# Designs tried in a protein design chat: VH-VL binders against o27280. Part 43

Target 1, 266 residues: o27280
Amino acid sequence: MDSMNVPEVLEIKRIVEESESVKTFIFSWDFRREVRPGQFVMVWDFRDEKPMSVSLIDPVRSEIGISIRRVGEFTDRVHGLSEGDLLGIRGPYGRGFELMGRDILLVGGGIGMAPLAALADEATARGMRVDALVAARTADELLFLDRLEAAGVNISTCTDDGSCGFKGFAHERLLTLEENHDMAAVCGPEPMMFQVMRILDERDVPAQLSLERYMKCAVGICGQCCLDDTGFRVCAEGPVFWSQELSRVREFGRYRRDPAGRRVPW

## First folded at step 18 (VH-VL)

Design id7
Fold by ESMFold2, look of step 18:
Structure id7 (fold): chain C 266 residues (1-266), chain A 118 residues (1-118), chain B 108 residues (1-108)
Amino acid sequence: as target 1 above (266 residues)
Amino acid sequence: EVQLLEPGGGLVQPGGSLRLSCEASGFTFSRYWMSWVRQAPGKGLEWVSYISTGGRSTFYADSVRGRFTISRDSSKNTLFLQMSSLRAEDTAVYYCAKWYIGRAFDIWGQGTLVTVSS
Amino acid sequence: SYVLTQPPSVSVAPGQTARITCGGNKIGSESVHWYQQKPGQAPVLVVYYDSERPSGLPERFSGSNSGNTATLTISRVEAGDEADYYCQVYDESSDHYVFGGGTKLTVL
């Protein structure tokens, strides 16, 4: 009944090709409807509706950017759209990242860099020192490097195949990086986030992790995005959680759930 | 089990110095931001200072900046507040407090009274 | 610099509902936390993240936050709820914690 629960139909203003599999769709946005890094929106293509993280928050230009990886039927259809085409957007929803201290470590894997790119902009605007570890399978899938560099972020990279930066997984590169940060923010594949969280806990670095799970109504009604044994819903109590909250959850990092709620190994 | 213990405050003259300590037990002290919060007699709560988990970053209310120094020693599970150039307005009960998720405080000490008067 | 405003006092009868407000510019976009302080005691966290209860706290304590007002609600008030109540946020622009001035709840 309020504007947050009804999709606003918006014209795609620009499309940025971030990689072969990731595009950023830019819309004009009225910032009386506030948006925080780590929150998500529901994107409606007039057939289906899916949650997507915000990657650009620009109140000066009155623009919002949403980065979408081509991964299934819905995202295939959206990737086929052109500038001038329409999409519905509801939101924002969920708990965003919280900033404290003078410096922050970002650890992003693949499309998980999208909400962290928005956070990096906010952190640097507040005068924080920002270090980012950007991970992907290959060099071509490292996202937002030019944008992070322009914002003054100190970037480390790793790729599974070694085509850019450290060859290996994000948590392996992290073991060789500076240990002293006031806080961290992590987003990417859940097995990566689990290993990164363990290292950060051992280093006494408080961390916030953003979980990508199935979400439908954005208000926690359907239950398909629930975490194991705690009853937390990703959209209502997350998608951003402090590591302290996640350490009580057996499911995190060990398995995922399919749309029917059945456990599936990672 | 979880406890914060602030040993003695005291009476000090204006312009004087005093160091407060807060000993933690029952939790992993090194993993949490820590704060000092004070309360003048008959008044409300006033945040004073906080310190990051590694001790690298310190933050102060405007009323105490330049006069108070927060520090911590993780090997002793102890939080400190070095107070100098004390004023009558600094008279208060001083609490240490542990960070909680959401940037709240879940564990508080019982407080220690600091009186600044001649 | 960010200011939280609370009424100085609220009175309710036992068994009724008390509502304690915390006003702030766009406080609905902040996470609001609430503390109970009984005479001569340290504060105790009773609500965090606007509406979450710490483990072991009665369901009678609840919270809400929208627009310029956050509210602590205590249903079925008991004599033991008589205390001072403080709201608190973290102001990211200043890197300061901010408390409201406190509200004395009197149970008549």
Scores: ipSAE 0.766, ipTM 0.896, lowest interface PAE 1.3, mean pLDDT 89
Fold by ESMFold2, fold request of step 19:
Structure id7 (fold): chain C 266 residues (1-266), chain A 118 residues (1-118), chain B 108 residues (1-108)
Amino acid sequence: as target 1 above (266 residues)
Amino acid sequence: EVQLLEPGGGLVQPGGSLRLSCEASGFTFSRYWMSWVRQAPGKGLEWVSYISTGGRSTFYADSVRGRFTISRDSSKNTLFLQMSSLRAEDTAVYYCAKWYIGRAFDIWGQGTLVTVSS
Amino acid sequence: SYVLTQPPSVSVAPGQTARITCGGNKIGSESVHWYQQKPGQAPVLVVYYDSERPSGLPERFSGSNSGNTATLTISRVEAGDEADYYCQVYDESSDHYVFGGGTKLTVL
């Protein structure tokens, strides 16, 4: 048996209420299984299994955190759990974010801030200057602000309704921010990521973007996570891609796929 | 035709200076981190320095820090290496190299020999 | 700083499989890239991200990376594959690129 391919049943150690719709579930973790920001795990509730981004990586306390937004039947069941309850975890899987340079811009929308919060911790620990643009529909849905501030991250916010920070979309706020960063990392709704990527490409800022696609096996054998045009498997060659890789993918920002592989609108 | 060309090089005395250039063509130079990598005669590859796309950030191997300066001019598609306080140990073929996804190098120049000898 | 070790040479018969190793502490957690360098020429990228091939490279070039060892595999070796081969990573802790010492592949 390979431990990466078999769920380990772990006790929920702590639950952090990040918002009305987002909880972070914290587990003890043996870091002989290395984890990088941008990698994901498969979370098994003994009925179904879904990919979730790692939002906290703490080798000192031997803990990981997994942030989950309540959006459907599976996530509703998981949100109903308590400390001491059990979940199965497989992983980690996928390519994580790669760091270079002296500063980085993070652009996160909604739950997309989860892997970026982990990256912010890593980047600040390496001595990089970190700027973060945190986006949501409303102020109550802005995630990880206190954690980012405590890490020394320079935060800008935007909300669709203007209840906190800039009123508007993340890409509109980005146009009003400093243009020059050594690199960027982006995660959030795919239409947002498409618009942000266009701006960063025009500014010659190398960017990494984290994609979501439907997944079943998480190890690259079932084909459910494939992108058109390239055959990239998001679980194996991603979920983090450089913008140079992603420019070859025509479906990016245009449509998604259902469990049967059919194209559907975002 | 994607190319990197390193005119320059030559023989210099210990303690001397030399400026290398690397002229890029066939790709959008301003979008990529760039590096210098050297190879002493009969030896392996040694990374020397890299520079960010906007030229904002520079990094150096410990063996050259304080003596070498990397720079770029995106309007001329040119990468530079200003070498000062040269030592015999700096004798090598110097390559410029273009960043590739994964922090690899996909395009290399042909290299130019720098010889530091009295 | 982070160190990559390669055997100084490997010999293989034509048509057989060559395996060139690159050792490093927990190298399986790094992305490993491989370069071919023929005498008097610049290096050429032959494998990146452990196992990906640049456009134009034949499928007989492949790579793997696990634990403390990354491996470049060349199937059905040809005389034209005779070259020096280097592995490379980027070490985020030092912000330095790191190359292995190189392996001379001899086809005989």
Scores: ipSAE 0.792, ipTM 0.907, lowest interface PAE 1.2, mean pLDDT 89
Fold by ESMFold2, fold request of step 19:
Structure id7 (fold): chain C 266 residues (1-266), chain A 118 residues (1-118), chain B 108 residues (1-108)
Amino acid sequence: as target 1 above (266 residues)
Amino acid sequence: EVQLLEPGGGLVQPGGSLRLSCEASGFTFSRYWMSWVRQAPGKGLEWVSYISTGGRSTFYADSVRGRFTISRDSSKNTLFLQMSSLRAEDTAVYYCAKWYIGRAFDIWGQGTLVTVSS
Amino acid sequence: SYVLTQPPSVSVAPGQTARITCGGNKIGSESVHWYQQKPGQAPVLVVYYDSERPSGLPERFSGSNSGNTATLTISRVEAGDEADYYCQVYDESSDHYVFGGGTKLTVL
């Protein structure tokens, strides 16, 4: 009856529409099971089970929020649910983000802002100054801007099409931003994170990156989540890694792995 | 070789001052948070202070706050601890230590003895 | 401030298993690191992130962490393992590093 290995069936308390393609599902949560920003849960719709990032951690209301982008059959079904409907939740799993210092830079691409929004809340609550670079393809896909602003986060935006903020990629925008931060946290498409990590390394800004790849396992008992060269499993040793852990991995930013573990170029 | 060396130390009167240094080699010093950790004779480890990679942010144990100042000079690969208003309780071996993933310490200096007496 | 509690000493015969505990309120939610210190020497990291080993450390060093207790386990103890052992966390609420008081491992 370990809650991490058996899904707890929970009622959807509230649904927040974050964008046309992203919804946040809010559940009551017993915080004797502590949750850290950057950890994930397994969401079970009684047919399939998928890993999802925690985007809201609210011990005061005894709530967690899980942000889900509609990208396929499973997420389509979950997006069709209403308040009062049931989902199974296992977790949390994985390493979360760690905080040190007095300020932090967040760099998020698309749904990657979800765990960073939770981290922003934690960092501001601890008195850290938080700067966030929020990236998306279009303005309509920029996530959590109002929530970040309400938390006192200093926001910069970029969009591929230029519809909001800087026109271009996150790493291009980063080159024009303030260079002095005690640390950074990065989550988004792996090619974006690779380019951002390179800039942060040159600036001597220690960074943590969340690698959200094809993961379906809990506790890391399969080879589908492995990085090449090191054999690290994302679901066991990650999903959050320090940049020092990733600088030696040739696959990062260059390849992905199919479910059979074979390398496929990005 | 990766190493941290703490030249200095010595005997100081109560109320006196002393500046410790820690010279780094074999790794990119500017990329890491750095700490001072001390150990009184026959006692356990006590964290003293840490400093961010850019030197902008500093933190201190309650026992030394207001009396000690941590600093760094990345052009010289050197960490410093300026100690003032020294007390007998500050007598210890002082280690510098390099941040490691998980907020651990992987590289430690050999330590330097500071004695506050007489 | 956050406090880590270790037994002052543990004795074990060669070839047996030593277990050194580190107690703390909800320490299972922290990342716990362990250091070995031999007389007259600097500490050496032997376990980090509760259970990971640095390169060059024998696999007989292992760790676990749950509830209010983290444990360093040394299997097939050798005379050379006789040392002081410290646990350590980072307390985000105070922005302080915290060490346990240390445990002297004696190999009978």
Scores: ipSAE 0.781, ipTM 0.901, lowest interface PAE 1.2, mean pLDDT 88

Design id8
Fold by ESMFold2, fold request of step 19:
Structure id8 (fold): chain C 266 residues (1-266), chain A 118 residues (1-118), chain B 108 residues (1-108)
Amino acid sequence: as target 1 above (266 residues)
Amino acid sequence: EVQLLEPGGGLVQPGGSLRLSCEASGFTFSKFWMSWVRQAPGKGLEWVSYISTGGRSTFYADSVRGRFTISRDSSKNTLFLQMSSLRAEDTAVYYCAKWYIGRAFDIWGQGTLVTVSS
Amino acid sequence: SYVLTQPPSVSVAPGQTARITCGGNKIGSESVHWYQQKPGQAPVLVVYYDSERPSGLPERFSGSNSGNTATLTISRVEAGDEADYYCQVYDESSDHYVFGGGTKLTVL
């Protein structure tokens, strides 16, 4: 029988092309295995296995969706698959986003909008007011706008090239937006998240941030996902952290690690 | 020193009103959600109310909704609970408590006794 | 509304292991926090996020959470551990904090 530590081989039920470089793969899912926004799954293409965020959690249709950006050999192979093809999925893993209060600000960069789209659905279903700042390099790379609009989310956009919405970076747009929210959730490129976190802290807005690190076991044993200074394992104590937890982490926003564990600049 | 101080308590008649305060020190008060939690004599802990960091959003247990109002003043580092239409069953020690990661409470006041009796 | 159930009391001998349970429907999907309260004192957080210890708490305090039961475990119990213990969750569906009824730990 399947478990969270053994991949279940699932058929790709539907593929949604979100952009030129991002596809959402939809699977039937037995919700006796509960899934929370911000948790991740390990996706196995029978050759390699990578962590991917859940972007759709739909217990009514018994479906989950996993959004994957084409960035390398593994994701190129997965993007080449068709409906009816098989993938292995194990999980979910990690700590998801926690909700409190009556309103929430979402700040997403690129594929980072994937877990935030799932969170937006949950927050609106709970009757929260949801504002979302959706950021990308170009208009064609803005993700989930129709879905967010249909959910009643108040959307602001920014693009590096100005092709849609504010021209500039997410943190620059944030400085021009409403300052008062009960909480925020942030996911995207780590330099963006660091700048956004600083602004939200100055505004006394409690924030949760979703981090990416290299993962192998996904259950906290191998140590490959550990953060400097704290020993937090992103796969076990994260990937979602409160900003208060990240203030103790020297590496956040400053550098990254390659697959061999070496420090490299962002 | 990180602390929450609830000055004195009070004896009030049923139907009366009382305003509680909780003074914070040693941490940045404006960054944290705050709660009131009460404990009737010989009984367990009962959550009463919480308020968001900016004071914009407030939540209440069913037993007190419509009678109690939580508020905060960040310029004074003070949390308040305005209690009205008090009943004998509101007799309790009232604690203020600071939000902690995971939606726990890490810092508690020593509590103040409110007695509702004729 | 969401209900947490604790046994009213637990007795253990010094040096033994105490286990205090907190029952709730699908509590394994919640983050469970535990508080120690000695007579006349405010509660003190001893476990959060099911199994994490606040700074300064001894390793003897640990927790677990699965299915319908969360458990606070105190190994090598000392007389100073005698207190009331409360479990707590945040119920997102009601936007309420919820405490269990409390368990009196007696060290004999």
Scores: ipSAE 0.825, ipTM 0.919, lowest interface PAE 0.9, mean pLDDT 89
Fold by ESMFold2, fold request of step 19:
Order: sequence, then structure tokens, then C-alpha cells
Structure id8 (fold): chain C 266 residues (1-266), chain A 118 residues (1-118), chain B 108 residues (1-108)
Amino acid sequence: as target 1 above (266 residues)
Amino acid sequence: EVQLLEPGGGLVQPGGSLRLSCEASGFTFSKFWMSWVRQAPGKGLEWVSYISTGGRSTFYADSVRGRFTISRDSSKNTLFLQMSSLRAEDTAVYYCAKWYIGRAFDIWGQGTLVTVSS
Amino acid sequence: SYVLTQPPSVSVAPGQTARITCGGNKIGSESVHWYQQKPGQAPVLVVYYDSERPSGLPERFSGSNSGNTATLTISRVEAGDEADYYCQVYDESSDHYVFGGGTKLTVL
């Protein structure tokens, strides 16, 4: 029976160090539970449970990969685990990215490249041309470059400090790139996504953006993942939204929410 | 008023050609993928073709591949379908349709009848 | 080649609930959209993303999608709901839109 609402305890099969702060945890996965790029899982370390994006979807090897950035207590504990250790996984949840057309632009900031790496694999497997703008604070935090290159993705980079590629923010680099794409997919810090979305809209490039908000239930019950003005629940109506949906949302790019649902400026 | 208008239907002989147009108003035409969908008399809906927002990428149903060409002109807010090598089986009402989130269609024209007969 | 299967007709009494099915292999993994078409008229979107209603559509129209079946549900059916109903998906493997064959809803 499918138990997506109850964590399944799985063994960590492999750990890939993506950067000093990001590890990918690989698990065997029964693909009767289908997974799409942009969907998320809840990862349970037997004390707490957090949403994480799927970065690798490999039905041939029966594997998924979950990329986790070390940012606090939960992720510190998970980063301390070894191959053979156990984690609970619920899911997948949410709406994934939708593909149309013959080419796609990916714009990823930091860990936001995780769901986009999975999308890049699917898009290239379907014969689409994939261009990716990979952004980070510094060169050592640029994620998945070798994997994207091996998949045939055309990569542009930017770093805040200029240590690799364009010096500056993702939206500034985007202004200097080719404008012709059938669609785009964007994931990263919400202020970056807002600026990127505005540029893509001016260029008439339809975009899907993956939002991450605080979550408890992952099935749309508790309301902790809501967006202002729409009542959208990121775990149920998202996490992937079309830019048309987000253009109506005042808080997008301006505020985040704490665990109690209160606004906190970016 | 959001609107799609499909002038340009008519009667044509087998093997002939016809160009359909679809004029958009009330929305920003250049921001949306556009499709043609047809309906033969007494039959269901059949998707025919779609085109990307920039016009660079086009897709066709197998039934029309190699005979029909979709195009768009954003300066005129107009979608086109160039039909050639027409067959009796192409007799249908042809609708243009606007992409909507989820890869649905939210705005449809009223359709124009194309009749292919001798 | 992806096929959506609908019953050719469904009959219901006024005030009852109509259910129109759309069958497809693993359709629960697709986003399913529904259209109403009255004779001589263009189709009208009545449900998208499986279960969302366009602005201005009555809440009597709802949808669900799981496994191999999507369902359009019309509660408290009215005579004005008599129409043909089509389901639709986008098939990423072929890059084609796909419609079901249509279901004629008759309100007796």
C-alpha cells in the first residue's frame, strides 16, 4: 500500500558532497510512487520533519536523491549521518514543473538548483534544449555544474563576489543573456525569484517558480504555507506556480513567514 | 472584452489550400502559447497545433503533420493556420484557443467552418 | 498515442449529482481539465488542474483525479447543464494536447 502520509524509514544508500554546505542523500525508491521534478518530500530524522526538494529522479536505477543545505539544527543533524543510517521520508507532495515547447531556461540560486537539476535531466531526456543560469554567493557554492554539463546543459554562472562567472546577482546576469526561450523555471531566494520573474515577464517568457515556505503538514491542512491575498498553500497548490499566479501576490519577494505565520521581511 | 475571432473559413476542393486567421483582443497576445483545435461534424474535439509565445516552436497532431503550418504575428495580435493538401477529413469547425495555467485553454474563439469537398 | 476514454453519455435527473469519468493510464499524475460545450457553441473551461474552478463558475462544478480516473462532478444538476463535456491533458511524451471523446450529459 502507498503510505505517502506516513514516513517510510529508508536507508541512506549514498551521500554526495555537492559543496561544503550541501549534501545529496540517495535512497532506493519504489517508483510506483511517481515523482516529478519540483515535487518535495518531508524528511524525518526521528525528532523533526522538514520539506526537501528532490534533486535526482532515476527510475532506471530505482533511486532518488534529496539535496540538503546545512542551515540549522535539523540539517546539522542530517549532515552528520553516514551511508547506512536511516531517515524517514513522506511523499512526494506538491505540483511539479510542467514542460512544453522545445527549450527551457533554468535560473537557480543556491540550493534552488536542486529541483532544477532534476528538471534539467527530464528536459534533456525529452530532447529539449536546456540553458541554465546557476547563481551563488561564491564559486564554491555553485551546485551541480558537472552534472548539468554531462547532461548537455548550456551553463552560465554568476557569483555575488565575482569568483566565478559574472559578478553580480542572477537577474543582472539574466539581462545580458539571450532572450529567446519557450519557457523558464526558477528556484532560489525569493527576492531573486521576484526580480527574475519581472525580467522574464517583460520578455514574454512564461515562467514557473518554485516557492518554499514554512510547512507542518505537507498536505494542505494547517495553513502555515499560505501566501497573502490568494490563500495559496505552497504544499498543495504549489510549490511550483506559474508566474501568472504569482503576479497577484503582494508578499512574494517582500516577506517570508515564521513558524507562527507572522510576516518577517526578507 | 477578451476575444478571439476566426474569420477566413470556407469551401475548398481536396488538395487545395486555405489560410485561417484568429485575431486576439483584450489580453496581451504575445505572452501566451496559442493552439488550433478542430471539431469535425458530429465528432469530438481534436487538437491540431500549438505555437510558443515567440513563434519559434511549433507542434502538430499526426493527422496534419506536413500539411498545416501554424504561425503568429504579435504586431497584429493574430494567429494563423496555413492549410495545404486538404482532405475531406479536414472538414471541421476550427477554433483558436489561448493557453491557461496547467496547460488548459481558457479563451476560445467561436470557430470557423472549413468544408473540403468537390 | 495517449488516450482519454469517456463514456459517450450520462443521464441524470434534475437536482441529482452527475459524474463524468475520464480514464487514462496513470491519469492521476496528469493535470486534467474539463470543458462544457453546448450545441453550436465554443467549449468553455469549467475545471482545471483537476479540481480548480475558473472565476465565475458555480461551486456545483468540481473535479477529482487519482489513479487511472479523473471525474467531473456536477452537484444539483440543472437543465442548463445539459451539454457535451470533454476532458483534456497535455501529454509530455508526445508534446501533444489530448482530448477525451466527449460525454453527452442529458438532464431528464
Scores: ipSAE 0.823, ipTM 0.921, lowest interface PAE 0.9, mean pLDDT 89
Fold by OpenDDE, look of step 18:
Structure id8 (fold): chain C 266 residues (1-266), chain A 118 residues (1-118), chain B 108 residues (1-108)
Amino acid sequence: as target 1 above (266 residues)
Amino acid sequence: EVQLLEPGGGLVQPGGSLRLSCEASGFTFSKFWMSWVRQAPGKGLEWVSYISTGGRSTFYADSVRGRFTISRDSSKNTLFLQMSSLRAEDTAVYYCAKWYIGRAFDIWGQGTLVTVSS
Amino acid sequence: SYVLTQPPSVSVAPGQTARITCGGNKIGSESVHWYQQKPGQAPVLVVYYDSERPSGLPERFSGSNSGNTATLTISRVEAGDEADYYCQVYDESSDHYVFGGGTKLTVL
């Protein structure tokens, strides 16, 4: 087995409470093992294993952060952990975001902001102009605002309930923003991403989108994360896809496969 | 049929100027980054410049920066390369290339020869 | 500047497997693309994202990338495969597209 496929047991160095439902777990990281925004790791709590996006990449402090939303049994357990506790981490896996141009639009929904936060750091470090549309259900679910602001990101917010920023969905807010960018990176609920992609396409803005699928092996073997019709494996050919690739994926924005392989509508 | 046509090559003296054009057809030109790549006689490929979809951002190889200007006209489905202060070492076949994904080029023109000679 | 190194030439007998390497510092962390260029013709994309094939390309063409070396593999080489092959990456540090020096594949 490739050494990268064996979980490394790491101590939780710090925990950042991002919101009521989201925590960022920070680990020491040997950057001889390169990691890119948009890539994911497999997090193992010695009982179960789940893919998680890298939300922080800090080569200066030799740290990475993994942001995890509390959504089920596994994440409940992980959220119960404290600094100093151990987790198994293997990876990184998948294709990350690719930066092009001088300015970039980030559109994120909920926990989808996790990989985009890391991308924002990289983009700003490169001297790029970064605009971020941050969407959430409510104000208290908006993620990484302070961090993004500190990085020099121009932030626009939208919330379903109007508790902060534009009242409505990300694609609705996007329609009100007239400025175009060299490229866009999108991550969030697929219905959101689907609508956002459509708008960006109409505006001739190249876009990369990060998909979330149930996956097991993370190495393109088990096929659990295969997308219909194309055979794309989210763990291998993704999770970041170009809009041109996703345009060929019929299920995108429409349905996903559950752990049993059943079609589940969004 | 998807194609790129480059009609603008020719002979020019050192220090002279020349404007290349690349006309796109068979695809939505405005949706793709575009590049110029050149190849000196008997030599390898050398990237020259690329431009964003909206033309907002342009990038150049060090060898041509300050002398060459890339631009595009979406209404005409045309990519341009304005070359100035031409040198003998600029002699090459110039290809326009369409961005694909992952920063690859999937469509190339047949190229146009630019010869810089006294 | 980022430099990609290719062998100037590779020779292979028909039916055999040709391997063309592209060396670069930590090229394994980059996305490598490969182009085929026949005499008097424009380059043609044959492999992108290290190992993916454009539509219409035969399965004989494959690619890999790890460490400091990317490799284009052409199995069951045919006379028609004789061409120059170029590897290519994008250097984010300089915002430059970078091509290798090219490899002439000769089919014996």
Scores: ipSAE 0.917, ipTM 0.947, lowest interface PAE 0.5, mean pLDDT 95

